# Designs tried in a protein design chat: VH-VL binders against Intron-encoded DNA endonuclease ai2b (ai2b). Part 39

Target 1, 262 residues: Intron-encoded DNA endonuclease ai2b (ai2b), of Dictyostelium discoideum (Social amoeba) (o21044)
Amino acid sequence: MRIQIEKDQLGWVAGLLDSCGNIMFSKTHVSGNIEIKLKLTDYECLENMKTKYGGAVKVSRTGTRYRLNHSEGLKKLLEDINGQIRIPVRVKKVKEVCEKNNIEIKYPDKELSLDTAWLSGFFDGVGSIVINQTTLENKKQLVLTFNQKNNQILIKIQRIVGGNFYINTNTQSGKYKYALYFTSKEEILQLYEYFKKYPSRAYKNKRIGLIPQYYELQTLMTSIHDNQLQETLWKKFMIQWDYKEIDEIQSGEILKQKGVIR
Below, E stands for the ipSAE of ESMFold2; O stands for the ipSAE of OpenDDE; V2 stands for 0.75 times the mean of E and O plus 0.25 times the DockQ between their complexes.

## First folded at step 24 (VH-VL; framework fv_iratumumab)

Design y2 (from w5 with light chain S28D; at its last fold request DockQ between E and O 0.63; V2 from the best seeds 0.75)
Fold by OpenDDE, fold request of step 25:
Structure y2 (fold): chain C 262 residues (1-262), chain A 123 residues (1-123), chain B 107 residues (1-107)
Amino acid sequence: as target 1 above (262 residues)
Amino acid sequence: QVQLQQWGAGLLKPSETLSLTCAVYGGSFSGYYWSWIRQPPGKGLEWIGDIYYSGSTYYNPSLKSRVTISVDTSKNQFSLKLNSVTAADTAVYYCAREVDILSGSDTYAFDIWGQGSLVTVSS
Amino acid sequence: DIQMTQSPTSLSASVGDRVTITCRASQDISSYLTWYQQKPEKAPKSLIYWASSLQSGVPSRFSGSGSGTDFTLTISSLQPEDFATYYCQQYDSYPYTFGQGTRLEIK
């Protein structure tokens, strides 16, 4: 289902661009070329972009890509995101595109806040929501994560919503060196409340919607001393958790069957 | 012209608390991050931490447990407290203004500095 | 933390000389680099930001280059007022860190 990007949700576009966007210039695209890459499961995010601004979406086995390089679409997008871009290198590129399109660059005038959809867009680009299981104690831990190559923007997020940092010292293991993660119930529920107002547009929104049920189950389990019953209840929850993910995978297969992806 | 003026005690004994204040004159306090930076005698610069004018802070992990930075927007001032000082904390301490996108610029630097405050920790 | 290493630690030069100072980051910091000049008993002064952008009011004889891990500050023709200590600083990631400094002395 394609979701229209409303005026109060324009921050989502900015957040998405900040998190996983690239802005390039070439001889063929003098006015600029905006590119956004996402996982295949988040194809609809880019379709929403296309619906609003035009451009082209390509899907492959490795992911989805959105490109916007025509003047009318660029101007419209720039007008919507201007003043909302937060990552310095991205701001610099946006400034260049604005100049080429005769748009005056705007800068954020205040610290990041939860009163726009920026964080939602940013999360859709580089965020994750998972449940980790501790091997020794069989504890289940819900974790929300924001990933980045550098921690500058993550620290700015942390200032507002809290969280903890994980630093990946293994340079071979991943694209992102820094991760801002949330494990506390208080912080996660705060984020949940935020997402209620500014919903994720990615497949992970399905899991976000299960956050209340997760904590309800956790609370219930504290009163249950029957391990078999606990396992049964957890399995039931995980079916919902995984089913939603499987559904997205199946959607990808459907796209493949339709010849959209290989 | 924007100027920073700083003041505070310059001589401390071990275990005491360092306290410095920086005041902003000739410009807006709002809209900026404000940093503390120190420089031991004959050595390089160490970033201590910063605070947004509205009170959001981040501290260098190396000093986080001992550092508190605060703001008084009514006075256009921000302050540094460093607890449990040792000889290793002897340095010239600077307050500085951070320029970033929130300042309406694509310039990134500490562009305005205080005059510095020598703090000596000696038994 | 990101470590910034400058080279050389000190150098002597004459007025009119071309001077080059290098700064290396322990990891890729893109272009998140600022150069500072510090004179004795004074606070540092910003010279170059974004690795290569000249700060307003700074003479054109100063220039910066580099990206990723290796950066260079160049003074095309050294002037008497340029004898000072120079620092590079990364703002890619917190905490912000500085190089150890390069002392430029008159020969």
Scores: ipSAE 0.871, ipTM 0.938, lowest interface PAE 0.7, mean pLDDT 92
Fold by ESMFold2, fold request of step 25:
Structure y2 (fold): chain C 262 residues (1-262), chain A 123 residues (1-123), chain B 107 residues (1-107)
Amino acid sequence: as target 1 above (262 residues)
Amino acid sequence: QVQLQQWGAGLLKPSETLSLTCAVYGGSFSGYYWSWIRQPPGKGLEWIGDIYYSGSTYYNPSLKSRVTISVDTSKNQFSLKLNSVTAADTAVYYCAREVDILSGSDTYAFDIWGQGSLVTVSS
Amino acid sequence: DIQMTQSPTSLSASVGDRVTITCRASQDISSYLTWYQQKPEKAPKSLIYWASSLQSGVPSRFSGSGSGTDFTLTISSLQPEDFATYYCQQYDSYPYTFGQGTRLEIK
């Protein structure tokens, strides 16, 4: 058959837009425009969006920004994500922009599943994966987190992959009130298996790939009684965990090419 | 147009289980959350919980230990069980359809309600 | 849980009056708020969703405003059929919660 449907990419794009996409209307852009802001290290992620849909990527000291406002690229993006947007404020905006572009909006099932890249795209926008130092000498804790202003989507994520809630009772507008976090090896390995099927496209993909090595090292530490050896092995691992020289070099060179830094 | 009809226990003794059933007529059962909401006489509304037609539930934490909501998609029905009732559970109980932006409407509301069932728990 | 506090809990007014009812959320709920009207012996009826959007079939004398934590329902010229109890409800986060109600009565 000549025609194929790209399912893995469509879900990731929808998840990213749901997590951190901004849809705006203006007198100049009556059909709407889409903006995605990410960290400087995620420049390549936004360049992939530009390659697929057109638009522009701008790099600055505050981060990197993708904008899409031309009709053909916008229509292609809308058709690709149609039926996959689920965050209410985004759905409302996608509905409006679909109407202005003569696209009949479709809605996903109200429950999540792991049969799509949506969660991977969503994680790339609002997720984090870190290793925290505990108060115990040489003890570390791997933490994966989804952050949101309300708990609706986090409850649906919890139903399919687990996790525990954290509620910040003293937050300001524009800050995340809720977090779904994962510290259990079993739950994090389940997410690892999901990300093997639907990879992250952000810098955090390298960290996700190191999850099995983290747990192998943690298990090894139960057999090691030499504090210096423990510290040496963790130092070696953390060099890989924090390895961003390629991203920082590329970001610095891009900034120099664009005249932002010298 | 969609209509909800509810039936079940009206008069209970303390420690008994409250049981109500709600049937959906004239519309789609699939694709919606279905809620139970109660109102003690002369007082305000309390959301008890909901169920998605697929079976996923969320219960108000204030009642979670005593509440079970179930669905029977073959009969277009959903039900409420509330264990270990006391006089404080005396209320009019409503079933309701929950609509949101993913229902193809701008509305978020309980847009269709059952007729209400007064459940009285003796002292 | 998000606590929804309405003010006043009761008020008396005459037909033709302009009435405002406020609703405060214990945390930022953006615009995820619906207003309901309930008459005696009846189930509630939705009036306003997304804090300010008028539900289809609801008279234009009803309006809503606000975002974040502070919301108002306004009836610009009170009619006889508007004497009822009004509830706000947040749908930002589970569990869904209602305000305690505002009873609007004659005089």
Scores: ipSAE 0.713, ipTM 0.864, lowest interface PAE 1.4, mean pLDDT 86
ESMFold2, look of step 24: ipSAE 0.701; ipTM 0.857
ESMFold2 (binder alone), look of step 24: mean pLDDT 90; pTM 0.923
OpenDDE, look of step 24: ipSAE 0.836; ipTM 0.918
ESMFold2, fold request of step 25: ipSAE 0.697, 0.224; ipTM 0.853, 0.690
ESMFold2 (binder alone), fold request of step 25: mean pLDDT 91, 90, 90; pTM 0.928, 0.924, 0.922
OpenDDE, fold request of step 25: ipSAE 0.856, 0.859; ipTM 0.927, 0.922

Design y3 (from w5 with heavy chain T107R; at its last look DockQ between E and O 0.75; V2 from the best seeds 0.00; counts 0 for: pae O 4.1 > 2)
Fold by ESMFold2, look of step 24:
Structure y3 (fold): chain C 262 residues (1-262), chain A 123 residues (1-123), chain B 107 residues (1-107)
Amino acid sequence: as target 1 above (262 residues)
Amino acid sequence: QVQLQQWGAGLLKPSETLSLTCAVYGGSFSGYYWSWIRQPPGKGLEWIGDIYYSGSTYYNPSLKSRVTISVDTSKNQFSLKLNSVTAADTAVYYCAREVDILSGSDRYAFDIWGQGSLVTVSS
Amino acid sequence: DIQMTQSPTSLSASVGDRVTITCRASQSISSYLTWYQQKPEKAPKSLIYWASSLQSGVPSRFSGSGSGTDFTLTISSLQPEDFATYYCQQYDSYPYTFGQGTRLEIK
């Protein structure tokens, strides 16, 4: 069934565009062309954007793509996100599109906070949540990450929710130099409470929903002295956590439904 | 029309605390970041840090352990404290308005500067 | 920290000359670059933001270009009031950093 983007969730659209939106101009689309690429399993959230704004969603083996270039939908999208774009290069592009569509650009007038869906949309484009298995004593570590090419917005996120920086000095072409990462239970549970109010619309939302169970299991492990029982309980949890198999099956079904494969 | 006027320490001995104040006239204090920037004699510019009018700060990591920047919004003023000075802290210190997206503009710059204050630390 | 390297450090020119000053960043800063002019005993004045956009009231003989790591400030026909020191500054990442400066002096 069709799932609408409600008015209090419009920050999610702005956050997604800030993280991975591509705004282009061409001879055939003088007034602007907006493109968003996500994983194939995120097809449903791009279909919801198509329902609200029009445009097209295409699927392929490498992912799913939303494009919006007709004037009616563009103006509606621009009005919905106006004053909510926070990444400077995107503000510049949005200003240009607004000018070509006779919309007066607005800028944010408040610091970033958790009282909007912006961070949720931003996470869906550049965030990750994983469990690393440290080989020393087979200890597991839950890690939530925001990635960026510069530290501007990451510092502002850090002020709100904490986290630590990782800087990749090797980064050349196409890799993020900066990451704000979270390993603290307190910080990750704060983000969990935020995502309850402003849910991720990406497939990674399934992992977010398992965060409390991860910590309950970790606590239980301190009282279990049977190594085989510990291993069995982790295996059961990791089946739910590891959506790689589900991702591949669902991708195949979507590709069949959309006529990409037989 | 908008102008920044700064005042404070001129001559210091090692280990003293540098203290400077900057006042904003003829314009809005709200909605801007406010920066301190220094320039050693005959050398280039070094950004010390900034403060948003709401109180949020970021300090250059090279100075972070010694720096405090604060605001007094009732007076349209912001201040710099630099603890434990040495001769290496001798410089002209500037306050500046830092334009950012939160200021209602995409013209990113330090667009208005104070007159500068020479601070000399004896060796 | 992002290092900003200007070239040349010093340059002599005559009124009417075309002058170019370059700025190189130690990593990509996209177009997050502002150029400043500083005259003796005065605070810097911003000339160009976003690498190529002129500030209000800046003469059209000033222009900027570049993106990524390599940037250029050009003065198409020098005037007497243009003899000063010029700085580039990145605002891509904290801490903000400046180039070491280029002194433009009369030949």
Scores: ipSAE 0.690, ipTM 0.848, lowest interface PAE 1.6, mean pLDDT 87
Fold by OpenDDE, look of step 24:
Structure y3 (fold): chain C 262 residues (1-262), chain A 123 residues (1-123), chain B 107 residues (1-107)
Amino acid sequence: as target 1 above (262 residues)
Amino acid sequence: QVQLQQWGAGLLKPSETLSLTCAVYGGSFSGYYWSWIRQPPGKGLEWIGDIYYSGSTYYNPSLKSRVTISVDTSKNQFSLKLNSVTAADTAVYYCAREVDILSGSDRYAFDIWGQGSLVTVSS
Amino acid sequence: DIQMTQSPTSLSASVGDRVTITCRASQSISSYLTWYQQKPEKAPKSLIYWASSLQSGVPSRFSGSGSGTDFTLTISSLQPEDFATYYCQQYDSYPYTFGQGTRLEIK
């Protein structure tokens, strides 16, 4: 879904850049080149960026990439995100590109809060929302997760939204070492309320929208004593959760049907 | 220029509670993280924990069960309490300003330190 | 926790000497490293932040290098006021941790 990036939603751009952005300099792009890479399912996030700032979006079977390197677009983006970047290594790069574009760098003067769309953008970049089947009582557990290579930003997020922190010791990909995860109904519903005000712009927004229904179903299950009926209802819900659609999007089938790729 | 001043009891008995306060002068208290660090005599430095001016805290897991850090924004002060002290808690305690990207500065680490407070735990 | 290991623990040098102190992290900390100088009965003073950035007011004879796990503090020409204890500190991840220190003494 395409959502207009409004004035009060500019924090989303900062959060997205902080989570999965890369700023590079070369002989051909002396003013800077901003790249954002996401899963193929989240190509609409980058289309939103393109709509707002220009640039180019590349879609492939393995992922999607946004590039912005023209002066006018870069300056506009930098002005929008200035003072909102929260990752030190990213701040360093943003400072460099600001200098090259004659923009005075600004730094955050307040602790991270839920008053901006930063967390939404950050979640779209490195967050996940899944339902795991537990071995105990065949329970379906909703889990929201934030992933990072270091724990600083996750701890600071935890200070405002809660969650559980753990170290991922089995990283085959080596991409994320730390995670902040949410399984508590209270915490997840708090995040849901946040996302109502500052919506996810990724494909995962569909699942975010199903959070209330998930808990309604959980409550309903407590009053149902027929196991077959319970399984049927969960199956119906999981179809809405749409794991198959995600696979089809990733395979390119749905994107072909929509004319996004050929 | 910004400076930190510390005060509190320097001599404690085992099982007592350590209490120190740090006051900020000549600069903004808001927008910064504030840390406590200690150094046993002749030894290295150990980070105890930090607090944002609004009250959010994080403690070193090694001391978490015994440590409380608090702020009084009306006085530009933050405090350290350490419960159930032993001889192992004998150290010079420092308050410091933790500078990072959330503080409104492009500098990092601990840039401003208090004068230190020697706390001795003895029977 | 991330362990920081300095080398050497102590060294003796003369005025005018080139001095090198190393710090190794137990895991990658990118460039989130600061070097401190501490004199007796004084609080530590920040010298280098971001692994290689010189703090304001620090003489240019001090320099820092490295990224990932291996870092180096260099004093190009040792001055009398440079005899002190030096510490590295990581701020990549909580809890923040320091090296054990390097005592620089007069030969």
Scores: ipSAE 0.024, ipTM 0.656, lowest interface PAE 4.1, mean pLDDT 88
ESMFold2 (binder alone), look of step 24: mean pLDDT 90; pTM 0.926

Design y4 (from w5 with heavy chain S56T; at its last look DockQ between E and O 0.01; V2 from the best seeds 0.00; counts 0 for: pae O 7.5 > 2, placed apart)
Fold by ESMFold2, look of step 24:
Structure y4 (fold): chain C 262 residues (1-262), chain A 123 residues (1-123), chain B 107 residues (1-107)
Amino acid sequence: as target 1 above (262 residues)
Amino acid sequence: QVQLQQWGAGLLKPSETLSLTCAVYGGSFSGYYWSWIRQPPGKGLEWIGDIYYSGTTYYNPSLKSRVTISVDTSKNQFSLKLNSVTAADTAVYYCAREVDILSGSDTYAFDIWGQGSLVTVSS
Amino acid sequence: DIQMTQSPTSLSASVGDRVTITCRASQSISSYLTWYQQKPEKAPKSLIYWASSLQSGVPSRFSGSGSGTDFTLTISSLQPEDFATYYCQQYDSYPYTFGQGTRLEIK
């Protein structure tokens, strides 16, 4: 059964567009064309976009792409996200497409907050959640990250939920230079509470659901002094966590289902 | 016609606190970021920091340990304090309105400036 | 911090000349660039935002171009009132930073 984007979740659409939406104009699409590219495993959330706004979803070996260029769907999407776009280059593009569709652009009138789904949509486009091995024996570190090419929106997110900056001074063009990352239990649990109210619609939501279990296990480890037992318990947890292998299996099933592979 | 008028310290001794106030006339205080920018004599411009009318601030990291920017929304004013000044802090200090999407525009600029206040720190 | 480097530091030109001032960012700033004009003992005035968009009331002889790291301000036919110092400013990332300035003088 398809999952609809409810009215109180429209901020999610705006956040997704802010993070990874592409707005284009061409000779055949003078009123605009909106494109969103995600991982192949995120096919379902783009199908939900198609259900709500129309358009097309294309699946290939490299990912999945939503494209919207018909006038009624485009106007509906623009009306739903109007006043919620926060990234300056995206605002400029949304203004252009609104003008071509006789929609008066609206701007946000409040600072970014946790009272909308915007951050959840933004996370689905540029966020990640991983477990790293630290240099300490059997010590794991849960890391949640927002990635960006500049620090503008990341500073505003930091004011709400905390986190630390990472700056990669050696990046080539096309890679994120800035990351806002979270390793503090308090900060990550605050984000977990937010995601309970405004769920991620990406496949990474599976890992978000495991956050409480991660911390319960970490607490248990403080009372265990047997390194083999620690390794066994982490191994069992990581079977649930293994985003890479789950992602590969799911991708193969989607490609087969859609006739891309046999 | 929106106008910014600024006043405050002109001559300081080392280690004193620089204090400047900027008042906004003929326009809305709400919905804007308000910035302080300084310019040493004959030199370029340095952004000090800003404050949103709600009180949210960001400071240039080079000055962060010494800077406080605050608002008084009842008077449509914002202020700058810079602690522990040295001769290197001698400059013309400007207040400015900073346009962002929260002000209903996508014309990102410091679009309205105060007249400037020369602050001299004796050596 | 993103360093903004202007070239030249100063130049001399005559009324009617076409003048080009460049600005280079130490990293990509997309099109997050504003140009300012400052006359002696006055506050700066914004001319161009988004690298190429002309502020209202600014004469059409001013134009801007560029994206990424390299930007240009052009004055197509210099007028007497255009002799001033010009600054680029990035707003891609905090802290906001300005170029060192380009002083445009009468030849």
Scores: ipSAE 0.641, ipTM 0.826, lowest interface PAE 1.9, mean pLDDT 87
Fold by OpenDDE, look of step 24:
Structure y4 (fold): chain C 262 residues (1-262), chain A 123 residues (1-123), chain B 107 residues (1-107)
Amino acid sequence: as target 1 above (262 residues)
Amino acid sequence: QVQLQQWGAGLLKPSETLSLTCAVYGGSFSGYYWSWIRQPPGKGLEWIGDIYYSGTTYYNPSLKSRVTISVDTSKNQFSLKLNSVTAADTAVYYCAREVDILSGSDTYAFDIWGQGSLVTVSS
Amino acid sequence: DIQMTQSPTSLSASVGDRVTITCRASQSISSYLTWYQQKPEKAPKSLIYWASSLQSGVPSRFSGSGSGTDFTLTISSLQPEDFATYYCQQYDSYPYTFGQGTRLEIK
């Protein structure tokens, strides 16, 4: 599932950094230290980063972390993402690290659009794709979500792709306050078309690939009057959607088998 | 409230096997790593190892050859075995729930501890 | 392994005093540091995580700072219940390691 980060896909790096990146400075890393944290299932995103820029990927507990602090790698990454960072607090940090590495900071000269891989990277960092079962109606609803502490970037995203806002008050960790969610078939299919050009590099890409099948199944269900058959078809689909590998990767077992961790 | 209860033999002779069990009450066993930590009398803390609820283990390299941590999800329990004990293994042993920033929890590190089990190795 | 070194090993102070304990990592651990308080015959209690975030229920007189290799625990005004042993612990990578501890005694 490793996808090489091509030149036209560099926006993904910027989006990922914007969504879940952290830039720190210390006595031991005066030039800067870039850190990206993801779910354990998305370790391949970080492996892609390592392949391109160097650095280190670690499995801590139930998550994975990428760290880049050597000068050559930092400079290369900064050159690639320069001018593409959108979140103000991140821009400030990027400016600092650019200055420390003698790189002239660039700012985005165009409004956020779907002509770069930035949104894909951003989604991989803070996005989710799930099927929720409604309690009142035995209906399964596909939902895509972007999560953030601040709504500013979500507003920009909404302008180009649509979606609806809600305040997430039920967060166990309080990590995200705002969410932009998609339930509309039209909007979700638009996002799907975008992801075809700028693919997700996270494990959730498997579910993204099932979006057309989901809607086909939904349509088919309207013509089926046998409840048992309907249930069977949904079960078959959900086996693909809820692939067992997610739990196994989360436990670290598959990662050991693949030699990612010892 | 989540609480951990420990039990096991407290007095061992050299070369015997230490065996302790920790049970989780009042909370979810699934989704967490569970750790064993020990503290020799009057000394600091040493992490022994941990186990994910599904069975994946990580051990301190200093003890890896002698340590086995296992889980019984049906009982919400996890256990520690330490082979070939010596006087150096005399310590209070703690079980603990492990969380960190990557887990998405509002608590981190070892947030819930057992009551501790004194294990003395003596001839 | 990452070694954690605390300073001082022990110190005496009076109620109301400002107390500072330091912890140094042998290599950068970012902010993956937790401070614990341990009283005699009790399990450690987490005070601060992520180097500077207070655990729920911890008094505001406790504070943590630092990043990379150098960390500090500060008690702004020592209270009678604060006399205990304090440990720093890194959770940056396996194996997890603790400082040797700092015993805070009443003067």
Scores: ipSAE 0.016, ipTM 0.514, lowest interface PAE 7.5, mean pLDDT 88
ESMFold2 (binder alone), look of step 24: mean pLDDT 91; pTM 0.929

